# Designs tried in a protein design chat: VHH binders against Probable flap endonuclease 1 homolog. Part 35

Target 1, 350 residues: Probable flap endonuclease 1 homolog, of Danio rerio (Zebrafish) (Brachydanio rerio) (b0uxl7)
Amino acid sequence: MGITKLAHLIHFDAPASMRSKEIGDYSGKIIALDTSIVVNQFRSALPGHLKLSPLAGLFYRTLAFLEHDIKPVFVLDGKPPHQKRAVLEKRAQSTGWSSSQSPNTGSAFNQECLRLLHLMGVPCIKAPGEAEALCAHLAKIGTVNAVASEDMDTLAFGGTVLLRQLNAKRDSEITEYSLPKLLEALQLKYEEFVDLCILLGCDYCDKIGGLGPSRALKLIKEHHTIEGVMEHVNRKTHPIPLNWQYKDARKLFFETPKIDDPVLAWSEPDEEGLVQFLCKEKPLKEERVRGRMKKFREMLLKRRKQREVNMQMGQTRQSRLEDFFPATRKRRAESAAVKESSGRKQFKIK
Below, E stands for the ipSAE of ESMFold2; O stands for the ipSAE of OpenDDE; V2 stands for 0.75 times the mean of E and O plus 0.25 times the DockQ between their complexes.

## First folded at step 20 (VHH; framework vhh_4orz_3)

Design k5 (from z4 with G55D; at its last look DockQ between E and O 0.61; V2 from the best seeds 0.00; counts 0 for: pae E 2.3 > 2)
Fold by ESMFold2, look of step 20:
Structure k5 (fold): chain B 350 residues (1-350), chain A 118 residues (1-118)
Amino acid sequence: as target 1 above (350 residues)
Amino acid sequence: EVQLVESGGGLVQAGGSLRLFCAASGFTFSDYEMAWLRQAPGKRREWVALIYWSDDTDYDDSVKDRFTISRDNAKNTVSLQMNSLKPEDTAIYFCARWEYEEGDWDHWGQGTQVTVSS
């Protein structure tokens, strides 16, 4: 999962920074999602030669997120950073969530994800590098409310809110991590936290031998930087890697992704395009897909009608009070040229 | 409630044959991919055979040409014909449903024991 043992350290040394949540707690929220969640599950479940595909899983999960009133932004990995080591590449073998795994299996799969999500009317962005870095950046600048990923690197990249185990199951327990509360609980500056993550073990360089999470935390709190830690450890007990590239790793965590702020919009899915892609070109049963799309459209219509009723009650409540008080202006609203359909400005999700 | 019930297991001599059955209920059976998996004592469950909603099939190489998976959508059943059985085929055999949204098998039967004596 990127940074070795970070989740354990947070559980024991900063439990106030994490909370259990339900998917309904994210209604109305914009969430950047690392698509690796679906790929990792599929790669752990079946041999890769079968016609089954995580793309179908992505389709159904995306509908479920939209039904929960989540506004998803899917992020795909770009080219992995040059700083990765051969050991991390070998470590990524046989696992289903590594950033290295995404590029090795992912160019054709990424194109299929882009096509699917375009047809579904949801944003999908290919990161210039690691998806976690872009997701964290989007949260940091406020473009999204949270990042959904299994990779703890999100916190090291400065992601303000990380959600683990976000899925569409009604009773799944989501773990929410807050970076600000984490830094407060550990009594660390962000820069010190990044150095701690490097000491714990990350994908971008080796680590000092023999340091467990508790000792690494104590050393950073005492000495503040990797350089300070190196000056104060017994090098026979804690050997320092030769030509240790911790500065390059640190630079990666501090670097802002080179990408313009995205324009995010959600629109109605293209059912006929989805049937062509998923059923004619892929092995899904058309009746199953169309039935699911019908249920989705019916749920969204019901939600829009309920929101229209709620908006009218809010507007009529305000207008009714103004009608009863003499200080209220009585001017007519602009005539039929006012641009209003059956609803107000809301994202169009169907 | 989704239910899968396996039957047809038993004790058989090496080289013999068995036919397993899986009765399905609680869902639209014809819409789903179905599979047989098996678990020997102390081993992980491993995939054996898969049948798609379209009746296409796939097999693990160790059972290819010996086992045949089939389905009957009118009776909501999946079957596994096992021929030329070997002692290493001894396991509990499970019927399972594939769920794309989970990227995993989401429902299992209780299993049926197949024991192949040498």
Scores: ipSAE 0.414, ipTM 0.733, lowest interface PAE 2.3, mean pLDDT 81
Fold by OpenDDE, look of step 20:
Structure k5 (fold): chain B 350 residues (1-350), chain A 118 residues (1-118)
Amino acid sequence: as target 1 above (350 residues)
Amino acid sequence: EVQLVESGGGLVQAGGSLRLFCAASGFTFSDYEMAWLRQAPGKRREWVALIYWSDDTDYDDSVKDRFTISRDNAKNTVSLQMNSLKPEDTAIYFCARWEYEEGDWDHWGQGTQVTVSS
């Protein structure tokens, strides 16, 4: 899913663009998340017919982010582009999830996600198209600090910071990708990088047959565009797809999602609303939901206390530093009154 | 500490029956969905049966109408009654807990061997 073998290419050819991080490193950060990615992680772990609700997963994961002082922004998928239809059909066939979930069921579930996230007091934005494209855009313009996704196409969409393996697990190692550092390391412009991603393989069009990552990179460096690459590839060894829709794919990556300026606000979760929704309307046990909310509140309280202690210690350190650095008495620069004796020699020009 | 201990496995002839037991400790048992998983030699671990906190049940199609999962919250136990056993049912059987926070089966025991002879 996403850009084929891009992670591999980055690991070998641009390792400087990658950093290992911990979840604690993102305290206070605003992170955009594709809601579908979070939900699908829970769906993939279980047979589709089981009544274990992905909404429960979303609930727990969201609380985990908030407990780490992460400010999540959830993005919901809109209408998928027509270019992705083939990939979606293939995925539906492989997962046995009959795409027959009527476009209406996807919409119903999205509404449930929206309701849940609203009750949790976290912002949720509906994308006009793909959620990843909007997440990437939000990062690009600086509305969010990073995008959390397992999909590498976030970088192709221009997301400046991608976080992989950001999960609710305390000990999870996060891999952070920097698009600017990646471009620098590869010595590519963003436009060239997008063309590289298309050559590697994306969800929106076919790819040139037999073209590996190393060769694709070399060709883009030499010829700068897919058009240039097409002029120089051996068509016998590297067949170009018939009616190759690479231009349409390129347009999708460059397209700016049209959204109103999002108002991002976080508020306290509505526990009673959550119990009503998850336990009365959905089959979650009330004791579990309330128990988890209790833990959440305890964690927040603990964090507040720790901040207070740290502030007090910082103030004590600052006060001690101020005690150690006596205010160097500003020596009163004696303003030497230079008596400018303006000798007005009145030259009487006769 | 969360502990799950499986028992009741053994050798049985095709068409025979076994009952597996799992004893749980270290958590509020009644709040959790519990499952039986199995792993045959050289195969991936697969889900077999699930019982919800509400006592609802689900089964894999391969064991439907042959296996019955049940729980006793007072004893913190999960059971799997296996009837009409087939050689294909030969595996190590694991009792597992579902954890929503992990989005996975987060605990299981050492398992119990079930061998069905032809």
Scores: ipSAE 0.785, ipTM 0.922, lowest interface PAE 0.6, mean pLDDT 88
ESMFold2 (binder alone), look of step 20: mean pLDDT 83; pTM 0.825

Design k6 (from z4 with L50I; at its last read DockQ between E and O 0.82; V2 from the best seeds 0.71)
Fold by OpenDDE, fold request of step 22:
Structure k6 (fold): chain B 350 residues (1-350), chain A 118 residues (1-118)
Amino acid sequence: as target 1 above (350 residues)
Amino acid sequence: EVQLVESGGGLVQAGGSLRLFCAASGFTFSDYEMAWLRQAPGKRREWVAIIYWSGDTDYDDSVKDRFTISRDNAKNTVSLQMNSLKPEDTAIYFCARWEYEEGDWDHWGQGTQVTVSS
């Protein structure tokens, strides 16, 4: 899912745009997440008929983010674009999940996710279309610091920072991508980069046959646009799709999601509300939910205490540094009034 | 430390029966969903049966109506009664714990070998 072989291209042609990070590096950061990505991680691990609720996974994952002092912003998918229909159908066929989840079931689950996230005290926004597009937009405008996603199309949507493998596990290595650094390293404009992504393969249209990543990059550098590339490719070796919808795909990547300015607020989780929802209405064990909430509170308390200690130590260091570096009293440079004795020696030129 | 210890495997003829046992320790057993997984030679590990904390059960279609998973919370044990065994049931069987925080089976034992002869 996403942009085909983009990660490979970046690894080889723009490694400077990538950084290895740890979850601790994102303490205090606001991170946008496509809710479907988080949920699908749980769905993929289990046969679809098992009664293991993906909501439970969302619950635990969210707490883990909060425990690391990450401020998550969850984004829900809206109406998928028409261009993505083919991909969705293929996915439904491969997962045995009948796409026939009535538009109503997807909506019902989204409502449950919204309710859960509300009870957890974390902001959740419904996108008008693709969640990734909205996540990317939020990062682009600086509302969030990064997007956590496994889909590389976040970059194509203009997301300035993409985090891969953010799974809230202690030992997980996170790969951070910077779009600005990527563009610099590739020597591409954003518009050219989007066209490159389309040439590589995206979820919204077909691609030119036989065109590998290296060649695609070269062609975009030389011709700057898909139109330019099409004029110069050998159509026998690189067939152009019939009725290629690359312009529609391009438009989707450039489209700005229309949302009201989101009010992002984080609050303390409502434990009783969570128990009611997850344990009374859903089949989670109450003792387990309460036990996890207790652990969460303990971790927050521990973090708070550690911050207090660090602040005290920092203040003591600052005070000690100030004690050691007495404010060099700016010696009032006594402006020695150099009395410019303007001795006008009238040299009488005889 | 979480520990799961499987037992009860062996050689059995087709159509025969075996009962597998798993002893759990190091966690609140009654709070967890438990499962049996199996891995045949040269194949990937596959899910066989699950028992939820509530006592409800689910089965893979290949073992449905032949296998029965059960648990004893007082003894911290999970069992798998296997009836009408087939050669295709030959595998190492593992007892596994589901962990929502991991989004996966996070612990299993060394497994117990089940061999069904034709």
Scores: ipSAE 0.799, ipTM 0.929, lowest interface PAE 0.6, mean pLDDT 88
Fold by ESMFold2, fold request of step 22:
Structure k6 (fold): chain B 350 residues (1-350), chain A 118 residues (1-118)
Amino acid sequence: as target 1 above (350 residues)
Amino acid sequence: EVQLVESGGGLVQAGGSLRLFCAASGFTFSDYEMAWLRQAPGKRREWVAIIYWSGDTDYDDSVKDRFTISRDNAKNTVSLQMNSLKPEDTAIYFCARWEYEEGDWDHWGQGTQVTVSS
C-alpha cells in the first residue's frame, strides 16, 4: 500500500486524527499486534543467516510489553489472498527477491512464534488471511482496544485505533491514529475512505497512473466511488489499468474474517519451557534468559504492590464521601465498556 | 555506563595484516553478542563479523577466511585479526553490542580507521 502517501495525507489533511502517545498510556489495554511487522523489524537489521533470531527478539519485546501492563494479542498471517500474491511476485521480481522460503520466514517460523507465545502465556491467533484484517476486525468489534502495526492498511480494513512504533524501545515515539476522527476530518464515509486508499495505492491491485494524494481525495469527495472517479478523470493524464481489479481489492477491505470472536487469556510464562525452547533447542544463554525472567517477575511484583497502595488510597477517599454525604455515586464501569482482563483498574490514576 | 573503545587501526599495504581491539566496560560482557562493523567513505555502515556469547562466529562473505573475530571474557575484549587486506577493506571499523530489546546494535565505539593502500 501507499503507506507514505496515506500517512502524509493524514498529517496534512486530518492532523486531528493523530496523537503522540507514551507507552504508559496503554497500561491495562489489550493490543492486537501484527506479528510479522514486529518480527520484520529484527530481520531488517541483519542478514537472515545470523543466529540473531527474530524469535529471540519477539521474546524480549513481549516481556517488555507485559512489564508495561500491555495485554498483547499476537496475530499471524494465514494464506495471502491471490490478489496480493500477484502484486508481491511482481515486486519480488523487480527487486531480485524470490518468494522462495528462507530461514526465519514462512510456515515453520510461524509455528516457532506460536510455540514461543504459548510458552509465554500470551494469546497468538493465526488469521485465516491477512493478519492486518483480523487485527482491524478485533478492534472494530471491541475485543481489543487498539492495533499495533506499521502498516497503514489497518485503517483501510476498518481498524478503529492504529498505533505506530509501539515497540518499548527507549527512543519509541508512538503515534496513535483514530479512524473515526480521520473519517470525520476528511468528511468521508468508511466506504469512500476505502476507495481513496485504493486510489492512493494498495497491495491488491494496480492504481491509476499519475494520480496524487490531493487530487485523489478531491475526486473521492466529489464523486464518492472509484466508478465515479473513472467517469471524470482525463484518461490521457491518468491512465486507467486494463482489467483493473479494484472491485476485488474493495471486497478484501470489506470482508469480515471468518473466525469466532476469541476468548483471550494471559497467564504466567512457563520459564522451564522457555529455557528448554530458547536455550536448549536454540542458541540463547540460559543465565541471561533466567535473569531476564527474574527481572520480569520483580517488576510485576512492584506493579502489584503499587496497585494495592493505589486502591487503598482510592477506597479511603471514597469511604469518606459516603461517611459524610449520602450521594449518588457514578458507576465505576460504563455500559459500552469493552471487556478487559482481570487486574485492570476501572478508574485510572496517574 | 556501557562503553566500547576501539584501537589498532592504521595505514597498511595491500596484502598486509592488522589486529583491531575493542575494550568493553559497564555491562556483563560474557552475556552479549559482539560484532565488528565498518563504514567505507560514502557508504552505509555494514556488518563484518560477529561473535556470539557461546564463542561461535559468523562472517560476511567478503571477509570470510581473511578475518578472524575472537573474544576474551576475562579481559572484556573483542579482537578482529585482519589478514590479506585489500584496498576495499578501507573503512572506519566499529565495535558494537547487539541488544534484542532494542532490535539493533545499541552501543558503538567511536571507531578506528583502517586504510589499505594499493
Scores: ipSAE 0.566, ipTM 0.832, lowest interface PAE 1.7, mean pLDDT 83
ESMFold2, look of step 20: ipSAE 0.516; ipTM 0.800
ESMFold2 (binder alone), look of step 20: mean pLDDT 83; pTM 0.834
OpenDDE, look of step 20: ipSAE 0.788; ipTM 0.924
ESMFold2, look of step 21: ipSAE 0.551; ipTM 0.815
ESMFold2 (binder alone), look of step 21: mean pLDDT 83; pTM 0.830
OpenDDE, look of step 21: ipSAE 0.795; ipTM 0.926
ESMFold2, fold request of step 22: ipSAE 0.517, 0.517; ipTM 0.798, 0.799
ESMFold2 (binder alone), fold request of step 22: mean pLDDT 84, 84, 84; pTM 0.840, 0.844, 0.843
OpenDDE, fold request of step 22: ipSAE 0.799, 0.796; ipTM 0.929, 0.929
ESMFold2, last read: ipSAE 0.494, 0.518, 0.551; ipTM 0.786, 0.803, 0.815
ESMFold2 (binder alone), last read: mean pLDDT 84, 84, 84; pTM 0.844, 0.844, 0.846
OpenDDE, last read: ipSAE 0.797, 0.797, 0.799; ipTM 0.928, 0.928, 0.928

## First folded at step 21 (VHH; framework vhh_4orz_3)

Design j1 (from k6 with E102D G103S; at its last fold request DockQ between E and O 0.62; V2 from the best seeds 0.65)
Fold by ESMFold2, fold request of step 22:
Structure j1 (fold): chain B 350 residues (1-350), chain A 118 residues (1-118)
Amino acid sequence: as target 1 above (350 residues)
Amino acid sequence: EVQLVESGGGLVQAGGSLRLFCAASGFTFSDYEMAWLRQAPGKRREWVAIIYWSGDTDYDDSVKDRFTISRDNAKNTVSLQMNSLKPEDTAIYFCARWEYEDSDWDHWGQGTQVTVSS
């Protein structure tokens, strides 16, 4: 889920921060993905008791991304923050429905995702908290180029590039959101934008009643903080939530995840390991999985041969700089840090 | 290129029976889970029954023990035998293929109308 009105606000008040894209535009890019995207799609499409595992969906989707030369980094949720659990409990109480975790979102499912993605040769990281927060952080520090998520919270966590509807469907319209362009278009600092997101409605606290996107934006532009807004709204028409935990929500959006910078590497999938896991231990049809893997290998071989041809043609003319510096984002960042932190210093003679 | 063509719909009295058929082409039919979905007037499309590649089946509670899904991998067909029909079963019925890559059903076109009169 996301901030309920943010996409609407961006569409009308900051359209310049949005771009329509195609999956081919992300060839060579490192993209962080919240694995809950696939789980949520299954939850929306099926009763949870069916034998259609999101794990299989993750497998096929990952192959499609790799075929498009996307370097995926999957992120699993860790322990949900208490702020989110409190809001979910209140919403369940007020609606008369109990909230419960799907069988496919527990700790055991996370271990299956880790095993799957290890066998596929794709990085998978368990976040200390919300996957969206870690994904946004990785984009902010340059470890990944973008975050793929349906959750607009990514922007509030400081994710510099958010991709919505990144999938392998033929007719998918990918929407790219740029946080820097969004802040410029709205004329807001990041901190003001976070407070705006809280006013629009988020998963970590309640919101002021009766505020639409346009009014919330105007109030933040004028008063800069939720505190300033509270002192200038008519509380009769815009009731303030009792014991409103907006400061805890703000802290969550500002807090950087406590995790070491990851080392990211992609390798060829282990087909025999995948067949053992997905077909012998799980109910997928071996012939289908092997057929899909054969198609995948053929597509990668074709891409490698085409790049070898392009490299030969490039050697007869001035080569592109990108072809000479093929390091991953992590390796390139490490090289830059080493150059900046280490330098040749002349020792004084004593 | 993938094609699913539904047939067998019609008008029946409550308590009656009807058999729907879906002819599949353009893919390796025996590899895929196949399902029937339905859409009543003014309602969203809803899942009815699934048959797995293994031949196992699952049903929505509202049709359990009244409907039977089956497949013929030699003829590339899936069928839905509907018994003890109720007016609430009135809908357009769609044959669909589960696509893991999309995490969704393939919904192929026009469907077949089933109308159950009181």
Scores: ipSAE 0.536, ipTM 0.821, lowest interface PAE 1.7, mean pLDDT 82
Fold by OpenDDE, fold request of step 22:
Structure j1 (fold): chain B 350 residues (1-350), chain A 118 residues (1-118)
Amino acid sequence: as target 1 above (350 residues)
Amino acid sequence: EVQLVESGGGLVQAGGSLRLFCAASGFTFSDYEMAWLRQAPGKRREWVAIIYWSGDTDYDDSVKDRFTISRDNAKNTVSLQMNSLKPEDTAIYFCARWEYEDSDWDHWGQGTQVTVSS
């Protein structure tokens, strides 16, 4: 869910913070991903009782990133904050996914994701809490270049660069958000922006009733804090929630995830390990997994060859440019000793 | 090019039967889960039945015990036998394959219209 109508607000009030990009623009970039996003996309596409593995979705998505020379860093959710409990309960009720997936099943699945990502040679970090918070933190400190997420709360967590619609599809338009540019465009401090996000609506607390995005922005610009806003809102038209937990939400957004310095390393996928896991232990067809791995290797090889060609062409162009712009060797001014042959024609005046 | 071509739809009375057929080409058919989807007027597209690459099957509860999905890998075909048809089964039926890369049902055909009269 994320921050309600934040994308809309940004589109209208801070368009300069947004850029349209292509997946190719992120070649060589390190991108943090919330693993749950990939998994949830898969789960949302299918009835829950179908025997299709979300791990397969993760497998294919990861290869797609690698094929584009993206270095993915997957982040797994830890223990959800107590502030999110209400939202989680509501989601469980709406999706018919019986909350009966025991907290134990979530942990087991996370372990499977870890195993898969390890076999794929991709780094995976377990967050102490919300994965998006850790992703945002990694971007903030420069460990990763961007966060790929559909959740706008990445910005509220302080993620410096958010990528939406980063799909494996070559033709997918990516929307890049810059938090620094957003803050500049909105003329807000980060703390004010977080309060704005809370006013707009987040997963961690209620919101003031009837307060639209434009009004929320105006109020934060004028009063700088939720406390200031509460002093100036008409309580009849904009009811303040009883026992409003906005301070707890604020604290959550400001909290720095406690992790050890991550060692990020990428390696070649273990195909045999992947076949063992996905095809022998899970119900994926071996031929399909191996076929996809073959395609992956072919794409990598093609990319390598193209780089080699480009390097050779660049060298040839540089050599040609050097050939065309010969360093004007300063012609040593041959001091033409103009021998002034003072031919004194002695005009004999006879 | 991937192609899925549906056929076998028509008008049938309640309690009647139809058999839908889908011909697939342009991919390794035996490696994919195949499904039938349907879309009734004014409703969202919904999943009806799936046949896994293993030959196992699953059905939506609304069609369970009435519909049977089957596949012939040698012919690259998937079929849906529909028995005891009801007016609520009236929809355009689509053949689709599951694509993990997209996390979606891929369909290319126009579907086949099934109309069940009361």
Scores: ipSAE 0.780, ipTM 0.925, lowest interface PAE 0.6, mean pLDDT 88
ESMFold2, look of step 21: ipSAE 0.536; ipTM 0.814
ESMFold2 (binder alone), look of step 21: mean pLDDT 82; pTM 0.819
OpenDDE, look of step 21: ipSAE 0.769; ipTM 0.918
ESMFold2, fold request of step 22: ipSAE 0.508, 0.525; ipTM 0.807, 0.806
ESMFold2 (binder alone), fold request of step 22: mean pLDDT 83, 84, 83; pTM 0.835, 0.839, 0.838
OpenDDE, fold request of step 22: ipSAE 0.776, 0.774; ipTM 0.923, 0.921

